# Ledger of designs, part 44: VHH binders against EKC/KEOPS complex subunit cgi121 (cgi121)

Target 1, 174 residues: EKC/KEOPS complex subunit cgi121 (cgi121), of Schizosaccharomyces pombe (q9p7j3)
Amino acid sequence: MILPLFPETQVHVFVYENVSNCAAIHEQLISQNPIYDYAFLDAATILYKKQVYSAIIRALEDRRDEQMKTKTIHSEVILSLSPKTEISSAFRQFSMTKKSKNIVVVKIDSKLTEEEEFERLDKLVEGNRVEFSDEELQKLIDFKVLKKNYKLDPSTLENPLASILSSIALRGYS
Below, E stands for the ipSAE of ESMFold2; O stands for the ipSAE of OpenDDE; V2 stands for 0.75 times the mean of E and O plus 0.25 times the DockQ between their complexes.

## First folded at step 2 (VHH)

Design p5 (framework vhh_6qgx_2; at its last look DockQ between E and O 0.54; V2 from the best seeds 0.00; counts 0 for: pae E 11.0 > 2)
Fold by ESMFold2-Fast, scan of step 2:
Structure p5 (fold): chain B 174 residues (1-174), chain A 123 residues (1-123)
Amino acid sequence: as target 1 above (174 residues)
Amino acid sequence: QVQLVESGGGLVQAGGSLRLSCAASGRTFSSYAMAWFRRAPGKEREFVAAISWSGGSTFYTDSVKGRFTISRDHAKNTVSLQMNSLRPEDTAVYYCAASLFPYGSTDEGYDYWGQGTRVTVSA
């Protein structure tokens, strides 16, 4: 996909449900295996496509402006999902753990086509790939986790999109 | 929930060896990746080595690769750093850290830290 503010940046987003090998993926991320250079998110934390896109845009803006807080663009995406600038809190809130069951995987600056990334990720992730769509994400979200991560009250939980996007876009400026 | 206590630091001559140990306590220790970081005088914390929850994957900073070995013992709730061929540049306070997160070399990603153990390598 193409982002209007970053048209030369290749971005791919994949969603997997019923993943059985999160522990193995965790092992590879610890070893900094370059084949696993993706942002691996817990799908329990993601409600909308726009939530993921907003975090990607924020991470790319921070890279452009030389304001990244983390060492890689993919870890910066994870940080950018959080309403706070605390890296450990962001990773705890949004990143995949060995106990995750459904994941969202983001690739930025791919040297591969989307189809080639699909083929590679299908070998790495032991789960069922589903469409990256609001409909599929809403089947995987945990609203208790979402409420806690974005500090939503009952009124905003009925229509949380604007609150989530504002939290991502205005982190560090409000 | 997790507490970390380091031991094994001390004074050693260049070319020598030391083994650092980190005792972890807590019901969820087996779910954590473990790492060693160090801080030399006047510098920020630097990543040294990490080991996955299973012990099957390790990662080292280039300056210690081939000289240091990280390992863990789940029965003892311990992670260790075997340091061989020590150099004066390895002089630092060494910290044990624990994380549920998969990104092992990002020091701000670690939730739990020990108090540190001092290693001094003399020429």
Scores: ipSAE 0.126, ipTM 0.597, lowest interface PAE 5.6, mean pLDDT 85
Fold by ESMFold2, look of step 4:
Structure p5 (fold): chain B 174 residues (1-174), chain A 123 residues (1-123)
Amino acid sequence: as target 1 above (174 residues)
Amino acid sequence: QVQLVESGGGLVQAGGSLRLSCAASGRTFSSYAMAWFRRAPGKEREFVAAISWSGGSTFYTDSVKGRFTISRDHAKNTVSLQMNSLRPEDTAVYYCAASLFPYGSTDEGYDYWGQGTRVTVSA
């Protein structure tokens, strides 16, 4: 996928359910193993495709403007999901943990086709790939977590997408 | 409720210029990326140009690069498309679109759409 505002940047997003090796993946991420250079998100925190794409765009804008706060574009995506600017909070809230069961995986600056990238990722993740779609994401979301992460209340629950996207777009400008 | 209204379309001879405008009403869209799409007779709607919420990033489809310029005015809540060196192939209905963070090169990434304004370029 190529985003209109970033024409030279290829992005792939994958969703896995029933992942059995999140603890092993987490160890590799802490060790900064370059084979694991992806953003690994806890699917319990992701309700919409547009939520992920909005964070990707925000991270890419910050990279272009030399305003990244984290060391990699993939870690910047994790930060960009957060309504707050604090890095440690963003990772605690959105990053895959050792206890995660379903994940969303983002690759930015890919030189591979989607299927080629999948072939590599599938060797790293022990789980079942599902479609990156709002339908599948809604099966994996934890609404209690979503409400806490974005401070949603009854007035926003009918249409939480607008509130979530505004939090991503306006972080640091409100 | 958010509405987008295009204006500035019309008939122009090849080599001429037009400026399209897109006005937002109901809510301020200063936080949205804005885009123009067009639909030529017998073709699918295609992407033309986009501008980020800040106005700092722009992107154009190859066929309009160097001829079209997208810009925005946050005070008036408008986005404009300056179209120079127009060609008969630019004849289409032009649509304004908005999204907080567009993704993809098609309609999928945009939440709000105008009704369109017709541009006709005579040979």
Scores: ipSAE 0.005, ipTM 0.307, lowest interface PAE 11.0, mean pLDDT 84
Fold by OpenDDE, second read of step 3:
Structure p5 (fold): chain B 174 residues (1-174), chain A 123 residues (1-123)
Amino acid sequence: as target 1 above (174 residues)
Amino acid sequence: QVQLVESGGGLVQAGGSLRLSCAASGRTFSSYAMAWFRRAPGKEREFVAAISWSGGSTFYTDSVKGRFTISRDHAKNTVSLQMNSLRPEDTAVYYCAASLFPYGSTDEGYDYWGQGTRVTVSA
């Protein structure tokens, strides 16, 4: 898809459940295998589509402004999900781990159609693709993790989306 | 909650210019993407322009590209719409809108709305 704020940048997002090879994928990421040039997120930490897109937009803005804190646009997406400025913390909070079972995969600057990108990615991920929707994400979320990551309390839990989006927008500010 | 108040509307001749302003209440202005919408007589409200949190990214509806410019001032908690080369078809009530999500070009994507300011462009 194309984001209106970044019309020259194509973005694809995929969701996989019951992934059996997260450990193997993780090893490839550590080794910086270029074939795995994606942002691999733990689906347990993602509740809304807008959460992911907001992080993508934040990362793209940082890149535009030459203010990226990480080395790649995909790592910047991971950082952008966090209300914290610490890279290591952001990765611990949102990145796929060896123990992950469900993942959200983001591709920035894709030259392929969504279907073509999926075919490529499907060779790397051993799991079941599900729709990228709030409904499907709600099935995969760990609310304990979500609450921890965004410091949600009883007052903000009534509208967690607002709190999440505010956190993403204000990261690094005050 | 955020309160939005538009100003700057009025009567102008075709080819003229107007600058609309929207003042936002509260301390969370920086967390919102801002946009302008308009509703012409007998028509539905339509997207005009939007600006991201930081103000570094903007996008416009095709009919206003090159003529309208959206900007924001974080210090003053305002968003502005500079309208140049106005046309009769630009006649509408213009609405300021705020969204925590900096993407939407549809009404449902925005969280808060102003009451609107009327712009009339005569032939």
Scores: ipSAE 0.792, ipTM 0.893, lowest interface PAE 0.6, mean pLDDT 94
ESMFold2 (binder alone), look of step 4: mean pLDDT 80; pTM 0.830
OpenDDE, look of step 4: ipSAE 0.764; ipTM 0.883

Design p50 (from p41 with G103D L104R F105L P106F Y107P S108Y D110S E111L A112D D113E; framework vhh_5j56_2)
Fold by ESMFold2-Fast, scan of step 2:
Structure p50 (fold): chain B 174 residues (1-174), chain A 127 residues (1-127)
Amino acid sequence: as target 1 above (174 residues)
Amino acid sequence: QVQLVESGGGLVQPGGSLRLSCVASGFTFSSGSYYAIGWFRQAPGKEREGLSSISWSSGGSTSYSDSVKGRFTISRDNAKNTVYLQMNSLKPEDTAVYYCAADRLFPYTSLDEYDYWGQGTQVTVSS
């Protein structure tokens, strides 16, 4: 997708299901291995493509405005998914854990083509790559987790998109 | 060796205030560390509850559980390697042992996976 206010920024989003090595990936992230410089999200928390893109746009706006709260653009994407501006809460709610089974991976400012990033990630992630689409994401979502993260009542779970996007845009101002 | 030591607990009347301190030793809060420090509590027969956290990233982002938001404030003093929890408007249900814990926030650690824990400090809110 071409981002209207960030047309020069390369963005790639990948989805993996049935990942068996999340614990190993998590250890590489903790050690700050540069080869793992991606945003690794738990797919249980992501329902829509627009949810991910809204967080990316917010992170890029914060970088542009020199208002980033985290060390990297990728950690800023994770923060930006949260309805609050609190880093520890965002990581607890949205980041991949050692026990995750399905993940969404975001790369910003890649020097590689999308195909080259696929080849790199397929070597790091032991799982099955699927299309980044609302249909595939809906198969991986945990609605109980989504409800808790965005404080949704049961009536909004049938059409939560507007509530989720408002939460990302307002970030604690609602 | 990494250690965390809590202090400042005690007996207080309902509506009173206490300030807890957590002193870290064996590591310093440098730009390369990005440790998150969290406060937790546990009452007898109940599960441990996360209350608040503060990161050592440049902005010092904070978080609070709904049970203490507006009453408790977390802060840091990097020069003293110390994190504080200011507790106001204390209630009998705040009675618990309070712990601080340190974890590497970046890139991806959760409160459930904190690496280092203090021994705890008792807070009792009663008449």
Scores: ipSAE 0.000, ipTM 0.184, lowest interface PAE 11.2, mean pLDDT 80

Design p51 (framework vhh_7n9e_1; at its last look DockQ between E and O 0.74; V2 from the best seeds 0.00; counts 0 for: pae E 7.4 > 2)
Fold by OpenDDE, second read of step 3:
Structure p51 (fold): chain B 174 residues (1-174), chain A 123 residues (1-123)
Amino acid sequence: as target 1 above (174 residues)
Amino acid sequence: DVQLVESGGGLVQAGGSLRLSCAASGFTFSSYAMYWGRQAPGKGREWVSGISWGGGSTAYASSVKGRFTISRDNAKNTLYLQMNNLKPEDTALYYCAAGLFPYSTDEADYDYWGQGTQVTVSS
């Protein structure tokens, strides 16, 4: 996918359910294995496609403006999901853990087609790929976690998307 | 109450310039991507330009690229459209819109709309 604001940057997003090797993937990420150059998100924390894309766009803008707070564009995506400015908090909130079962995987600056990227990623992730859609994400979300991450209350839960997008936009200012 | 109020429209000769403003109120302006659209007589709504949250990213329709410049002042809750080298085909009602999604050319993603300001370019 090409984002209109960043026509030279290709982005791919994949969703996997019933992933059996999250612990192994996590170890590779800790080791900073370049083969795992993706943003691995816990699907339990993602409710909307626009949530993911908003984070991606913010990360890309940060990079463009040389204002990245993290070392990599993928880690910046993770940070951008959080309403908090602390990197460690953002990772605890949104990053895949050893205990994760369902994940959202983001690739920035891909040189491959979506199918080619999937073939590469499929060698790393032992799970079932599902459609990247609001419908599928809603099946995987943990609303308790979502409410905690974005401090949603009964009033904001009426329109969670608006609250989430606002939180991403106003990170550090809320 | 949410309001988007456009101003700056008017009659101008071909080759002339206008600067439109859109004053926003009733929502957190800096959290929204802002957009200009237009509707010419007898035609549908057309996307003209967009600008992201902080103003660092902009985009333009091919028909106006190089002639129009979108900008915003978040401190003033105001969106601007500088229109240079205006052409008769630019004649339209120009409206501003706001959306929480950081950027979209799909009007379905817009949350708020202005009433518009008329721009007429004579030959």
Scores: ipSAE 0.822, ipTM 0.897, lowest interface PAE 0.5, mean pLDDT 95
Fold by ESMFold2-Fast, scan of step 2:
Structure p51 (fold): chain B 174 residues (1-174), chain A 123 residues (1-123)
Amino acid sequence: as target 1 above (174 residues)
Amino acid sequence: DVQLVESGGGLVQAGGSLRLSCAASGFTFSSYAMYWGRQAPGKGREWVSGISWGGGSTAYASSVKGRFTISRDNAKNTLYLQMNNLKPEDTALYYCAAGLFPYSTDEADYDYWGQGTQVTVSS
């Protein structure tokens, strides 16, 4: 995918359901294995494609401006999903865990095509690939997690898009 | 009530300059990406430029790149378009739009629209 505000940056987003090896993947992420240089998100936290892309744009702006708070662009995407600037809190809220069942995987600056990245990820992730679409994400979301992460009240849970995107946009601009 | 009100249009000679303004009210301006679009007589709508929430990222249609500059002032809830080296082909109704999502050139992603200000460039 090409983003009009960052046309030189390649972006791929992948969704896997029924992942059986999240504990093994988590161990590789802790050890900082470069083969796993992706943002691994718990799909329970992601409701919209626009939520992921908004975080990517924020992370890319921070990288361009030399304002990144984390060590990699992929970890900056995870931080950028959070309405707060607290690194540990953001990672606890949005990152894949050993107990995750469904995941969203982001790759930035890929030299590979989407299909080549799928081939690579299929060797790392033991799960079923699904389309990166709002329809598929809505099957995997946990609304209790979403409400907690974005401080939503019950009325905004019926149409949370504006609240989520505003939270991502306003982080650091208050 | 949400409002986007454009101003600064008018008649100008080819090679001239104009600065358009869009005054926003009724929503949290700083959480919206802002856009300029245009529609020439007898033509469809054309995306002209976009700017991210804080003004750090901008994009332009190839037809205006290098001649137009988009900017915003979040403290004043105002969007601007500085138009230099205007051509007769730039004659159009110019309107601003607001969208929560900043990567889109698709009008379907715009949440609010202005009514537009007319720009006429004579040769």
Scores: ipSAE 0.429, ipTM 0.736, lowest interface PAE 2.7, mean pLDDT 89
Fold by ESMFold2, look of step 4:
Structure p51 (fold): chain B 174 residues (1-174), chain A 123 residues (1-123)
Amino acid sequence: as target 1 above (174 residues)
Amino acid sequence: DVQLVESGGGLVQAGGSLRLSCAASGFTFSSYAMYWGRQAPGKGREWVSGISWGGGSTAYASSVKGRFTISRDNAKNTLYLQMNNLKPEDTALYYCAAGLFPYSTDEADYDYWGQGTQVTVSS
């Protein structure tokens, strides 16, 4: 995906399924280990590539405008997925947990090619990499979780993209 | 129904200025990134400028950077393009577009288009 507003900011997104070490990764994130400076998302909450890129753009805009609410750009991505501004609820709803099975991993401000970043990440994550695509994400989503996180009703679940992206765009105005 | 209606076009001498407006209705304007594009006679569409949902981020094609300024007023559901130091090469049909994806130069990501307003710059 092209991020024309931030052409100097290199972003990589990876998807892993069947991850066996989420508890270990979670411990490293709590310890603020700089080797794990990524956004680790529960794939059960992510349906579209555009959902992830919209949250990335929102986080980058907030950083540029000095309006970030969290400590790192990666934690800001997690917050930016949420239709609400409460940090703790956003992390509970979207972040990888110790019980997660599938994850989406975001690196912002990478100084590495996609292949080089993957080689580093692959040493940290014990799971199977799959393509970052709408087709693969749709295999990993939990629609009940999606409905709850974005307050979708049955009529909007047929085409939820517009509702989800509107929620990300309007965070703080709802 | 969604409408994007451009206005403010016209004939102007080189070096002059025009301000285009795009009035939006039928959708939640503040949820959309907005764009200006143009099409000169016999040419394909050219992306000109874009602005994020809240107006905090803007981008411009290199051919207009420093001369054109995009802005939006979410309270009035209106997008603007201030065009200064106009050149004959700026002669085109100018149209606005809206895309739910936060800022993209790919027209495939745009959901709605206006019909356009003609800008003609004489030498």
Scores: ipSAE 0.025, ipTM 0.448, lowest interface PAE 7.4, mean pLDDT 87
ESMFold2 (binder alone), look of step 4: mean pLDDT 85; pTM 0.851
OpenDDE, look of step 4: ipSAE 0.818; ipTM 0.896

Design p52 (framework vhh_7n9e_1)
Fold by ESMFold2-Fast, scan of step 2:
Structure p52 (fold): chain B 174 residues (1-174), chain A 122 residues (1-122)
Amino acid sequence: as target 1 above (174 residues)
Amino acid sequence: DVQLVESGGGLVQAGGSLRLSCAASGFTFSSYAMYWGRQAPGKGREWVSGISWGGGSTAYASSVKGRFTISRDNAKNTLYLQMNNLKPEDTALYYCARGLFPYSTDEGFDYWGQGTQVTVSS
């Protein structure tokens, strides 16, 4: 994907369902293995493609403006999904865990093509790759998790897109 | 080889203060979230406080919020816990932990030290 304000930045987003090795992936993330330099998100927290893209754009804006609060662009994407500027809270809310079953994986600044990244990730992730689409994401979301993470009331939960995007865009602007 | 060494514990009266330190070695300290946990006699481990890699974000268990302050000095590879207005129920072995990153409250920690004993009288 090519972002209008960041045309030189390569962005790839992948979705995997029924992942059996989340504990092993999580251990590699803890050990900071450079092979796993991606943003690994719990799909239970992601409802829309626009939610992911908004977080990516926010992270890239913060990097451009030398305002990143975390050490890597991928960590900044995870932080940018959160409505608050608390790093540990954002990671607990949106990052994959050892118990995750479905994941969304973001790669920024890849030197590989999308197909080459698929080949690489398919060797790291023991699950079924599905299309990055609102339809597929809506099969994997946990609405209780979404409601808690974005503080949604029952009326907002029926059409939460605008609230989610506003939360991401206005993070740190209070 | 990851090493975490706690110090600063001791006996203190209720209402008193202590500052705990954790010296970290064997890994890039500034790349990890760090945590303080405690275990009272005959009880399970309880999470107390956490701090992000650069110190920009902190979190506290409800039982210690407003009384304890977590901080870190990445240049010295040291984690701190300032404990104020101590209560008898704060009596426990306090240990430093390297957080699982991404952190999860339910998943615990991958490394922790041997701990430093804090005893609050009366």
Scores: ipSAE 0.000, ipTM 0.122, lowest interface PAE 14.2, mean pLDDT 82

Design p53 (framework vhh_7n9e_1)
Fold by ESMFold2-Fast, scan of step 2:
Structure p53 (fold): chain B 174 residues (1-174), chain A 122 residues (1-122)
Amino acid sequence: as target 1 above (174 residues)
Amino acid sequence: DVQLVESGGGLVQAGGSLRLSCAASGFTFSSYAMYWGRQAPGKGREWVSGISWGGGSTAYASSVKGRFTISRDNAKNTLYLQMNNLKPEDTALYYCAKGLFPYLSTRDFDYWGQGTQVTVSS
């Protein structure tokens, strides 16, 4: 997918449910295996497509402005989901763990075509690929996790999207 | 900080025209979709029109389609709403809104301006 604001940047987002090999993937991430250079998110933390796109756009803006806090664009996406600038906290809140069952995978600046990324990820992830849509994401979200990660107040519970998006856009400015 | 300043409102007779302007600052204007919303007396805020980052796509609420035209000047960081054949029902405080994305979504409002009052006499 090409973002109009970043037309030279290739962006791919994949959603997998019922993943059986999260422990193996997590081990590869810890060992810094370059073939796993993606943002692997726990789907329990993602409610909307717009949440993911906002984090991607924020990460790309920070890269453009030479304000990245992390070493890779994929780590910057994970950080950008968090309302705080603390890297370790963001990873604990949003990254896939050994116990994750459903994941969202983001690839930016792919060296492969979209079809090649589809084929590659389907070999790395032992799960069922589903559509990247609000409907599918809302089947996988954990609202207790979402509320904790974004410090949602009773006033924002009826419309969490605006609060989540403003938290992502305004991270580090408060 | 994002700042949106609306202007161009006023009192006009039914059938008249007004052109609203929104001066944007504090962000890269050309990178985001922009919107006009309004709030009529006794009603909630309603979406009026939207325009994509480059002006290539526009959208309108059914109540204003064919009468209002949204446009933008990215060199001047300014959003416009040309309002023709105004009706008493168009009486409202008109707000400029910054989108969250370069592309249109009628519900992607990141920030609202203070508004400019439009009053249409019957």
Scores: ipSAE 0.000, ipTM 0.104, lowest interface PAE 17.0, mean pLDDT 83

Design p54 (framework vhh_7n9e_1)
Fold by ESMFold2-Fast, scan of step 2:
Structure p54 (fold): chain B 174 residues (1-174), chain A 122 residues (1-122)
Amino acid sequence: as target 1 above (174 residues)
Amino acid sequence: DVQLVESGGGLVQAGGSLRLSCAASGFTFSSYAMYWGRQAPGKGREWVSGISWGGGSTAYASSVKGRFTISRDNAKNTLYLQMNNLKPEDTALYYCARDLIPFYSGTEFDYWGQGTQVTVSS
């Protein structure tokens, strides 16, 4: 995927359902194994492709402006999904956990082709790969989690896209 | 009703400069990423430059990087493109475009303006 405001940045997004080894992946992430340098998100928190891209764009803007609050671009993507700047709450809200069953995996600035990343992730993730599409994401979302994470009221639940995107884009503004 | 009106085009000699403007109305300008695109005769529309809703992020096609500067004035609902060191291959109809969704900078464009013609002679 090419981002208009970051045309030199290579972005890959993968979706896996029915993942059986989330606990093992989580241990690798905690130990900071460089092989697992990806943003591993709980799919229960992601409703739209544009939600993920918005967080990626925000993270890239913060990196460009030397305003990253986390150590890696991938952790900055996780932070950027949150409507607040508090790091630990963002990670609790959006990161994959040992008990996750469906995940969204983001790779930025890959030194590998998309095909090579695909083959590599196939070895790391024990689950079924599905298309990165709004249709597939909507099968995996947990609306109670989404509502809580973005503080959505009943009036915005029927079409939450604009509220989610503004929360990500305007994070840190009053 | 969304309206985008481009102006500032004209005939200029190679090596010259032009400043294009795009006046926006009918929406909250400061909430949308804005883009400049162009279409040369016999070719499809191509992206030239983009700017985020707050003006903090800009990007350029490789063919114009270093020569063109995109900017915006949210108080005046106006987008600008400063074009320096113009080349004959920059000859095209230049369009102002708004992103489809507020607070998002994607590949989707909503409402291309009427365009302003730029002709660069050699």
Scores: ipSAE 0.013, ipTM 0.488, lowest interface PAE 8.1, mean pLDDT 87

Design p55 (from p51 with A98T L100I F101L S104F T105S D106S E107R A108T; framework vhh_7n9e_1)
Fold by ESMFold2-Fast, scan of step 2:
Structure p55 (fold): chain B 174 residues (1-174), chain A 123 residues (1-123)
Amino acid sequence: as target 1 above (174 residues)
Amino acid sequence: DVQLVESGGGLVQAGGSLRLSCAASGFTFSSYAMYWGRQAPGKGREWVSGISWGGGSTAYASSVKGRFTISRDNAKNTLYLQMNNLKPEDTALYYCATGILPYFSSRTDYDYWGQGTQVTVSS
């Protein structure tokens, strides 16, 4: 995908359900294995495509402005999903864990085509790849997790999109 | 409450060895990755090494690779750093840390830090 504000930046987003090897992937991520240089998100935390895109755009803006708080653009995407600038809290709230079942994977600045990234990820992830769509994401979301991560009350939980996007875009300006 | 207590630092001659320990309490140690970092006077924090929750994966900063070995004993809730062939530039306060750090920054991504143990390497 091409982002209008960042047309030079190649972005790929993948969704996997029923993943059986999250513990093994998590081991590789904490070891900083460069083959796993992706943002691995717990799908229980993602409700909309726009939520992921907003975090990607925020991360790219922080990179452009030399304001990244983390080492890689992929870790910056994870941080950017959080309503707070606290790195550890963001990773606890949004990143894949060894207990995750469904994941969203983001790749930025790939030297590979989308098809080549699909082939690579399908070898790393033992699960079923599904379409990156609001319909598929809404099958995987955990509303209790979403409510806690974005501090949603019952009235905003009915239509949370605007609240989530504002939390991502205005992080650090609250 | 998460507690991390480092020990084993001291004064050592260049080419010598030290073994650092980190006693962890207040959390399920076997479920978290553990890290060693260091800070020399007047410098920023530098990541030294990391080990996965099960011990199956380790990583090292290029400056220490081949000389330092990270290990853990989950039954004892203890993290170790075996430091061999020490150099004067290894002189620093060494601290252990933990947190969720899939693609961490070597300086700022830790949830919890110990107070550190001083390592001084003389010529």
Scores: ipSAE 0.000, ipTM 0.176, lowest interface PAE 11.4, mean pLDDT 82

